# Ledger of designs, part 7: VHH binders against Leucine-rich colipase-like protein 1 (LRCOL1)

Target 1, 137 residues: Leucine-rich colipase-like protein 1 (LRCOL1), of Homo sapiens (Human) (a6ncl2)
Amino acid sequence: GYGPQKKLNLSHKGIGEPCRRHEECQSNCCTINSLAPHTLCTPKTIFLQCLPWRKPNGYRCSHDSECQSSCCVRNNSPQELCTPQSVFLQCVPWRKPNGDFCSSHQECHSQCCIQLREYSPFRCIPRTGILAQCLPL
Short names: E, the ipSAE of ESMFold2; O, the ipSAE of OpenDDE; V2, 0.75 times the mean of E and O plus 0.25 times the DockQ between their complexes.

## First folded at step 4 (VHH)

Design h07 (from g01 with T98R Y107S Y111V; framework vhh_7nfr_2)
Fold by ESMFold2-Fast, scan of step 4:
Structure h07 (fold): chain B 137 residues (1-137), chain A 122 residues (1-122)
Amino acid sequence: as target 1 above (137 residues)
Amino acid sequence: QVQLQESGGGLVQPGGSLRLSCAASGFTFSNYYMSWVRQAPGEGREWVSSISGSGGTTYYADSVKGRFTIARDNVKNTLYLLMDSLKSDDTAVYYCAREPFYSGLDSWMDVWGQGTQVTVSS
């Protein structure tokens, strides 16, 4: 509509969505991405710069080129994640922090992957949590 | 505008099969992990399956392993869930969902479809 509130809503696209102008994106950043044939809504750097973006460690990926490290692997995870690279150019094992999705205890830094709610996905949680004791599988 | 629209649900007898489809529009489909999430009557949302943007990696809840297959067609911007050996416990509204562009803490899904009803009953 024509209401004042609706006139102010210019930014509506989330990270990873196609864009042509910075204003279309909630991040106010529309730039190239390694896998897209066009510009995508991109998060700004920690210095608030809108630069071509590659995923930091811990982000989900489909190809090595998406990652700042050039490592997109399933190390300790059924999900492909951007992982750190060693000084010998090898992708090092990376374990998920608490809160991330998981399918085994070994994927988690805590070594604890459980379903806190019967109908929720499995998540990495602190192993010695008082409310949820992690049981070996 | 980002949209996800499910189809293919219906009434089926125990042991039957169904194929769910999800038409995606308004975003670069191949850049995102996609998921199926279901909600049974009187229950919360249960994650069922996920597939990587390239389709190269798939994940399944233990309750559906060996019976369900997740697939995608990046040319058609369509996500599929092939459901075999259906049980009464599979009765739920099935939602197509887009996972965030990143795997963040406390992030689950950032876009949801309207859902499609699957009823397994005689």
Scores: ipSAE 0.000, ipTM 0.176, lowest interface PAE 11.5, mean pLDDT 74

Design h08 (from g01 with T57R S103E Y107S M109L; framework vhh_7nfr_2)
Fold by ESMFold2-Fast, scan of step 4:
Structure h08 (fold): chain B 137 residues (1-137), chain A 122 residues (1-122)
Amino acid sequence: as target 1 above (137 residues)
Amino acid sequence: QVQLQESGGGLVQPGGSLRLSCAASGFTFSNYYMSWVRQAPGEGREWVSSISGSGGRTYYADSVKGRFTIARDNVKNTLYLLMDSLKSDDTAVYYCATEPFYEGLDSWLDYWGQGTQVTVSS
């Protein structure tokens, strides 16, 4: 902008001040930290991560990425809302349930596709169990 | 303790005007962005407007640009929303809110008031 800019006026910004770059902030974190779509100097998490604030469940949204849940859907509402990912597979890619035939771990809801006996087809099975060949962790 | 108390809502005819106020306490008001968010019956929360701590920056949702003005008085610790050319679709409970705060459990906290009802109807 215009006007005299002194070197003494170039101090690091505090929490809540508008920013464009991480290094402008005393926290070294410049990200979305407001209900408005703009970037502010933001505290880091306890794990020293600089994470953008996202809308909680119940807020109006246009894209999945706006929501903390990563799920923006119109379920029993006249508008799209940030919604928890549900057992009804909202915002979760459909995956095969336990018992279905499979060719890879990624196809199964359990993330486990194994052959239970010699010459049998591969099937999706629960990850946890004495018969599971997939890591329970 | 952070407290936010909205007031100024009421019944107004289309094309009318209202001035909402939010009295803030329990934090250094002038250091924080403040926002107005509304919620119509059966609908989700819709962001309306935000103002920087100093008042030097203001932001508006496209639905209210040119009709609403956000302002603050840092001496009185009060946030305002001046609503002009009101439409029936502006009918909602209006909440004032602070910027998100990190609580130390990898969670963000927004402080919200109880809300004030605005009804635009003939």
Scores: ipSAE 0.012, ipTM 0.465, lowest interface PAE 8.2, mean pLDDT 76

Design h09 (from g01 with S52Y F101A L105I Y107T; framework vhh_7nfr_2; at its last look DockQ between E and O 0.02; V2 from the best seeds 0.00; counts 0 for: pae E 9.8 > 2, unsure alone 61.1 < 65, placed apart)
Fold by ESMFold2, look of step 5:
Structure h09 (fold): chain B 137 residues (1-137), chain A 122 residues (1-122)
Amino acid sequence: as target 1 above (137 residues)
Amino acid sequence: QVQLQESGGGLVQPGGSLRLSCAASGFTFSNYYMSWVRQAPGEGREWVSSIYGSGGTTYYADSVKGRFTIARDNVKNTLYLLMDSLKSDDTAVYYCATEPAYSGIDTWMDYWGQGTQVTVSS
């Protein structure tokens, strides 16, 4: 066929297709929308905003702006992580949610890291049961 | 409601292979973008791989590109990670996760499995 005399139709890409600019997408929204570091055509919010996904707590980061919490710090860790921010705008340690593998109570949000079965891995467990190591608070 | 359960981890020699599986239930699996994320002791969570759509588009972290393959089976509602040429620094807990995406939903979808341990040692 006949070659185009203008740039490609800039609004043809569907959700999940790689992009560099908003206008490439049918949604007119090209942003980080997942755990993957690449920008993809993304739905706008119900308020028609094109907002980037930002990393939850516990992810590796290099800059505060990568994190939902605006905290990218090296609190008691060999690497910088997205960490929670207190009401006083101070970054606090991130702790693992229930179900995560662990090696000490302090790693867990619940502060309870135990084996449930002999020879099973240690996991962060809710303090909802009557367990000698992890009574309800 | 949503359930993700990883399996297939274990002890492997360097250069070995493993296939991780993630069984999904409580949602329409084929409609969701899926990822593998790993976490080694004392480190933050590291994204490994993602698969979008019906399996047409895949992405990999540079550290695993060429060695790992992500796949999904929408009939069995199962996500896979095929790991080849394993190295000691692949030692981690591997998690299956739904992608936190703006798929017309007001709130993010952020469901994680319980993880499966992969250990690579001589």
Scores: ipSAE 0.006, ipTM 0.367, lowest interface PAE 9.8, mean pLDDT 75
Fold by OpenDDE, look of step 5:
Structure h09 (fold): chain B 137 residues (1-137), chain A 122 residues (1-122)
Amino acid sequence: as target 1 above (137 residues)
Amino acid sequence: QVQLQESGGGLVQPGGSLRLSCAASGFTFSNYYMSWVRQAPGEGREWVSSIYGSGGTTYYADSVKGRFTIARDNVKNTLYLLMDSLKSDDTAVYYCATEPAYSGIDTWMDYWGQGTQVTVSS
């Protein structure tokens, strides 16, 4: 029986699904999420190809502890994005003159400082929408 | 090209100690935040420890706090992980990571080494 031809509907990838192109996520932010210990590359407009960790029941996590992840990025939206610990946000961080990372927006003249984990340093990046993974515009 | 090479792994008994090293090249080592992560068989990657460029600030996962010590030698471009009081649960491939390597306004990368195997077994 001809199984339903998965129409390669270039259907926009759902939120949290890996994207190869910006157009796939209706956003300008795609990062390569690889479980392999390989170099992860992201474009300036980072749509993170991060699969948010989900609860065993398939629901989204609101906290890293719920998803067996220690990386929940706080977005300006009330929704936290939980990612695997192996996923580093590949943003060009704003740095102090001495090369150190900034701990606040004001310190680096950035409006985008994210904290991946509790007690981890904040990473300040240009406000390019990196905080949103494949979020519809 | 950014290169990271881990070494120092091996087989050790519970309660034993190991020192991992990561040789870094291809970037200004002292300017980057460096990390150790590990992956146990069948498990996801786990963050272990991180250290700032200056070496003055360190962070540890709760699971290793008090047992592991991260350090760096910016002259030698080497990252270290001193592991004491090793447990069976510490068995994993340990990776050195740098984040991010900046190569331009549109290109940034996180780099990982090949990893070094740490096995804690009686």
Scores: ipSAE 0.040, ipTM 0.286, lowest interface PAE 5.6, mean pLDDT 66
Fold by ESMFold2-Fast, scan of step 4:
Structure h09 (fold): chain B 137 residues (1-137), chain A 122 residues (1-122)
Amino acid sequence: as target 1 above (137 residues)
Amino acid sequence: QVQLQESGGGLVQPGGSLRLSCAASGFTFSNYYMSWVRQAPGEGREWVSSIYGSGGTTYYADSVKGRFTIARDNVKNTLYLLMDSLKSDDTAVYYCATEPAYSGIDTWMDYWGQGTQVTVSS
């Protein structure tokens, strides 16, 4: 193409389509709604707010604003992670939930990091349970 | 029931290549944006790559850009990650995931697979 052209900024893009401005979207909401760092047409909340998606605890981060907790700090990991925030606005240690891969008992909320089968990766499992592998002797 | 099943992981030497696959079932795969996320032992979850539509729009983390290629086959409901020039820092469990989606009740819905281990070591 060539020459001047006039475009109308109408609400026309559906959920999940790439956008740059709120008005482009039928939802009137253009924000980050996924792990990928780009803006897509996003549904508004039930309170009619256009809110960006933020990382839950355990994800790697570079800035506090990326995290749902507003806490991006080192936590038993070589890199910064999103961690929980106390009622006094302090970033507290985060521990991995059951099922996550681990390298030490301290990483797990359960305080139990074991290998259930030979050659399988170590995982956080409940400290007490039918398998008894992390029970006190 | 939504189910994602990764495969293709293994042991490879630095500079080598691997191809990961993720078989999806229980949902309309072609309507979902798909991602690869990895987690190394002792580290947090790190986003690697995302694909939208039939492959016309792809995004990559700076750490893998130029080395990894994400692809999908909507007929076979399968997501792929082609990994070239692997480095020791790429050692991690790789997960296939749907992109988070708002469900209308202020909850984000996403689905994750069980993961496949990739180890880059001599």
Scores: ipSAE 0.226, ipTM 0.595, lowest interface PAE 4.1, mean pLDDT 77
ESMFold2 (binder alone), look of step 5: mean pLDDT 77; pTM 0.781

Design h10 (from g01 with Y102W Y107S W108Y; framework vhh_7nfr_2)
Fold by ESMFold2-Fast, scan of step 4:
Structure h10 (fold): chain B 137 residues (1-137), chain A 122 residues (1-122)
Amino acid sequence: as target 1 above (137 residues)
Amino acid sequence: QVQLQESGGGLVQPGGSLRLSCAASGFTFSNYYMSWVRQAPGEGREWVSSISGSGGTTYYADSVKGRFTIARDNVKNTLYLLMDSLKSDDTAVYYCATEPFWSGLDSYMDYWGQGTQVTVSS
């Protein structure tokens, strides 16, 4: 039967969880976005607006419209990513900043992608020392 | 709390097939993108495939397109990788990973499982 009972206290949902009302979400924002066909708890903009969310640079994408930049290209990555757009509306190369997960040196702005511990993920790290070596620390 | 457990790896001859499974617990599985990543001996980790929380969108590395199929069962909280036409170059440890929807650029693969070994050899 039809039976969701009245709840006095709604669970405070995290970002990415399915929602029907803004109040269900920790962000107080429940809207459609580029990640799912249904409404999800979504971060607000820097101006505290609850707008449809589009992927920032570096996120995986399948269509230009998913990206805030309207640029979804492979560019030095084995996967299609949202990349920045220049003043002349051209999609420009994007590389991962230090700290991001990586699978190859060329994905990183530093050109250094290493595994700090045997069972940890590979991450982009800054090159260190006067020879700009790709070292764990 | 969050746990990922891979299984289904083994030794198979070139041209053979395997099905990998990843059992997830401790989080709302259907809300997360899930990925398979592999690491061959002496190589860095290579992303293989990703699937959206609903299963409606899938992404594949060019090296596996047409041979591998990623799937998920949100009732069983299980991720699958169906591997057909296996090649020696597919020999690697395969890892299951989550990709949080709204994390910063440094959070593509937040959780890594223990891994399962796939060996393709005659």
Scores: ipSAE 0.000, ipTM 0.131, lowest interface PAE 11.4, mean pLDDT 72

Design h11 (from g01 with F101L L105Y Y107S; framework vhh_7nfr_2)
Fold by ESMFold2-Fast, scan of step 4:
Structure h11 (fold): chain B 137 residues (1-137), chain A 122 residues (1-122)
Amino acid sequence: as target 1 above (137 residues)
Amino acid sequence: QVQLQESGGGLVQPGGSLRLSCAASGFTFSNYYMSWVRQAPGEGREWVSSISGSGGTTYYADSVKGRFTIARDNVKNTLYLLMDSLKSDDTAVYYCATEPLYSGYDSWMDYWGQGTQVTVSS
């Protein structure tokens, strides 16, 4: 885990309430809202604004975002550890193979989700030859 | 497109139990932290609990720690909140959300779905 959480003397505000410091929020996270020039109490998340440090390699983790490497895998241990990203594809999330239906480029291993003809479904298409730029022909 | 749909709320007496569910679609569910957030009548939103993508790490608000359990089923793409020893102050609309919850620091306030109402009253 992330270790024990301290009780905050000023912690009384719920999510969405204006705040100035993390300590004012029950969530312990007070984040800048760009649509309003003030900070709002925000769910406690694993990101740098509320947590100044990410776990270095070798530390126990439960999700890639907890690690400085953005890679949390069980490569040499019975538990998930923060691991250098250079390990063979272990940190790449599963994505849809070529031919599967898709709604966005990010869903596909190829990073290409297009419809090749009008009124055909969007599918994951390989980025090879004529389709290297992920544009319909 | 990301979709989250909450269910399982209802009326329960103090000391009772409820199980909330959140059906997720449109993204790789197991790769994201998931959270429960609630909003009581006339109050701001309050973070309740979060769970890591693998389910190995959980976080709870002090107000619910020891009474609520967050869980997930990555095969069914469903998030759960098991609520025990319910109190009148747990009365709220409960929303589920993915983490990170903001785009330019404001998208975290725009939860998908209407939430599910939990009312604790005798």
Scores: ipSAE 0.000, ipTM 0.088, lowest interface PAE 19.4, mean pLDDT 69

Design h13 (framework vhh_7nfr_2)
Fold by ESMFold2-Fast, scan of step 4:
Structure h13 (fold): chain B 137 residues (1-137), chain A 123 residues (1-123)
Amino acid sequence: as target 1 above (137 residues)
Amino acid sequence: QVQLQESGGGLVQPGGSLRLSCAASGFTFSNYYMSWVRQAPGEGREWVSSISGSGGTTYYADSVKGRFTIARDNVKNTLYLLMDSLKSDDTAVYYCATEPYYSGSLDSWMDYWGQGTQVTVSS
């Protein structure tokens, strides 16, 4: 009958077809994309955990969360664009450049605030393999 | 290796028409949604149109609906954008792009873009 037919149809949409729920897709993955204002059936192996699609750098945005970079800023463009975080650090609080005085790692752009020798002041230093004290935990 | 190559751009007067093509290689073209995205001078990227892998479903931005038509030829691995009634506001570099996807092996979002083709609408 109609009931079994109806349920079968909900689970048989192919990759790239418009959807509203994960269950509509053969892949069991239905995600939003910003290239079109709709959700698409997506392969589960490529799209881990069916997380919402995020906009690449250069796309128009309204909020940081829309962007892969988590950075939505107005540069020379009249519109806000998704921008790499490494570009001018526009989406993070201003942080001290290398060579500046510091009291914690988070104060520095490098995330590295150390004394190079005993009794020297703490300074922001580039995070490199030479400075083991600034290596990630 | 994935490649997308656009062609068909040029200078046209207002009210004119152009046909853009995008030749795709290095992936199973028919499995991907394909899109046209444009970028005007000094502006961000603007989505124009998308087409499903089978070609059965198409989507258009309100600014181009009724004037532009997206189409694909899965045998030739080619995407098309047929542009009618062109306006000065349509002046932009037009890019062919695949649907964005998440790459588990790279732990990042991926998409493939062509190099773009310039469309200039002026009198």
Scores: ipSAE 0.000, ipTM 0.100, lowest interface PAE 18.9, mean pLDDT 70

Design h14 (framework vhh_7nfr_2)
Fold by ESMFold2-Fast, scan of step 4:
Structure h14 (fold): chain B 137 residues (1-137), chain A 124 residues (1-124)
Amino acid sequence: as target 1 above (137 residues)
Amino acid sequence: QVQLQESGGGLVQPGGSLRLSCAASGFTFSNYYMSWVRQAPGEGREWVSSISGSGGTTYYADSVKGRFTIARDNVKNTLYLLMDSLKSDDTAVYYCATEPFYSGTLEDSWMDYWGQGTQVTVSS
């Protein structure tokens, strides 16, 4: 009879999208993390390994091993956050990378926090132009 | 399965206050940025406010800054929007949404999961 038919989704999903099989993801990596009740498409390591997802900089943590950087500190926040690691393997205060939500210029590594479109949130944007200006493109 | 359910909307007079709630389930709530987005009749969707997973960082649209407060309770898995000094221009359906954990570029979708919405009407 006529019942609901579910077909396998073979489209290439982007990072962070829910998945059930590696081949659904553009990264060819579908693994578990703490952000969703099921597996998510995750980027592979520089050695092309598909490992359980670890928290990026700026996310709340309780232990160093939860963070991609292996740095869980509270330097610029009342909560412990995943922070970047310097070239000397030291945990440094976290500043938001380009693309992250922001409310002030100083929150961003670029020192530039602007709204590009009427219905978009304020985001950290790279500085542009001869004077390294903080302007929408 | 990720689910978001908004509540707390209704009819209020200009200058009034409302508290919207969003009950979240099916994911580790404290690890996600959460947002409120609204859509007025016949208009596109407008971002209103966002809050980091820890609750330590909040962001507001200029149209609501100083009047609205976003908050979260990670023990109850609930997001709130405290709306004060409401104006007729705030009339819209309000949606609760999650942000992707790696939203590192402007070209990426900044909203992953959406609720069904709750209607707010500001009218005398």
Scores: ipSAE 0.000, ipTM 0.150, lowest interface PAE 15.4, mean pLDDT 72

Design h15 (framework vhh_7nfr_2)
Fold by ESMFold2-Fast, scan of step 4:
Structure h15 (fold): chain B 137 residues (1-137), chain A 125 residues (1-125)
Amino acid sequence: as target 1 above (137 residues)
Amino acid sequence: QVQLQESGGGLVQPGGSLRLSCAASGFTFSNYYMSWVRQAPGEGREWVSSISGSGGTTYYADSVKGRFTIARDNVKNTLYLLMDSLKSDDTAVYYCATEPSYTGEYLSDTWMDYWGQGTQVTVSS
């Protein structure tokens, strides 16, 4: 669940071990295997999911993360395309407010994404008082 | 394109029950944790519950433990929230959301995906 997220030592799993994120694997590649219905640590391949390469502007996309611009939108087009972050603030990096779910400190406006209790999800938490250093209580 | 569509909300009296549904499309549903998040008028978002891809593990906010049950049907690509013993404090718009970070860099969004308008739950007499 959210509870077993490991932030400190992510690149420790060998090929064939179950994973949720690329950085959990020594190979830096976590992808679905046709031999199993779940994601496993896999040797780096030419598949999109395990390459640092991202699609240039103008390519069809399904998610912002596929694009070099981190912007996948349908603007004056019948399909979603990788698009430059534009004059209308389209895909300008927005940061999550306090209380939202998160997977990294960078996602949060507060720059703090922590799990306050065992088994609870990671959330954006304000850096105030005892949480100024963004450490779990 | 990930799409999530919530339904099942409505007006109910305190102590009543509702079943919320979330129809998912555009991704391999069984590979992702799914969550319910709610937002009351003028308040911030509150996490309610999460369920693992297989359905084998569930997590609940303290405010709903023992009253709500999260479930999923991976054949129908549908997430459920069964709400019992509803209280006035449960009044909110309920959204379903994915945990986007399972394959790391390329499937991790900096934004929790809840693509629907949510479903309104109102608990009042």
Scores: ipSAE 0.000, ipTM 0.084, lowest interface PAE 20.2, mean pLDDT 69

Design h17 (from g01 with Y33H T57K Y107S; framework vhh_7nfr_2)
Fold by ESMFold2-Fast, scan of step 4:
Structure h17 (fold): chain B 137 residues (1-137), chain A 122 residues (1-122)
Amino acid sequence: as target 1 above (137 residues)
Amino acid sequence: QVQLQESGGGLVQPGGSLRLSCAASGFTFSNYHMSWVRQAPGEGREWVSSISGSGGKTYYADSVKGRFTIARDNVKNTLYLLMDSLKSDDTAVYYCATEPFYSGLDSWMDYWGQGTQVTVSS
């Protein structure tokens, strides 16, 4: 059995996380994706407006306008993904940022996909300090 | 809107087994990594297990490895947690949560609904 759904104040939610109310998000903005019925934590504009969400880098897309970067390209995949745009207005390849789940080093912008602890998931890890060689601690 | 509804909790004796389910709606389930997270009374959240969108990769917390099995049915949009050899320390409210494709190093997870209570006691 299910009781009434309550809002859970368990953590601050980042951009792209599912939400029900504005205060769940660190941005204090929880709004609908104009392309889908999902409500996601969204950054506010420079005028502090909470406008409809656009897809960040790494999301599947069908058209450039769906992406925050205005770049929707194949990125070595049969599916098109939202990718960053360079200062020269060119769409550049996207790879997973640090912290994302991964299956291979090449998926990561850092070129490093490792498991830091025996029972933790494989994630993209920055190549800095003792991790410069992309080896677990 | 993303909705996740947990079920299958209950009272079980030490050494017993339970199967938890999480019904997902409002998103393309197979595109998202899914996790189980628990919270015991007076304690913080503890990550329990995760499964990739395809089901091809699974991960477990040290405290549950070898006892719990995470699984999913992408046709039914349902996540499962099969719990064997339950201990009193497993007593908690269990929540299912989504993991977006590119979460940060300190990725945030969302809990939906009230969770399902698991109590391990004689």
Scores: ipSAE 0.000, ipTM 0.117, lowest interface PAE 16.4, mean pLDDT 72

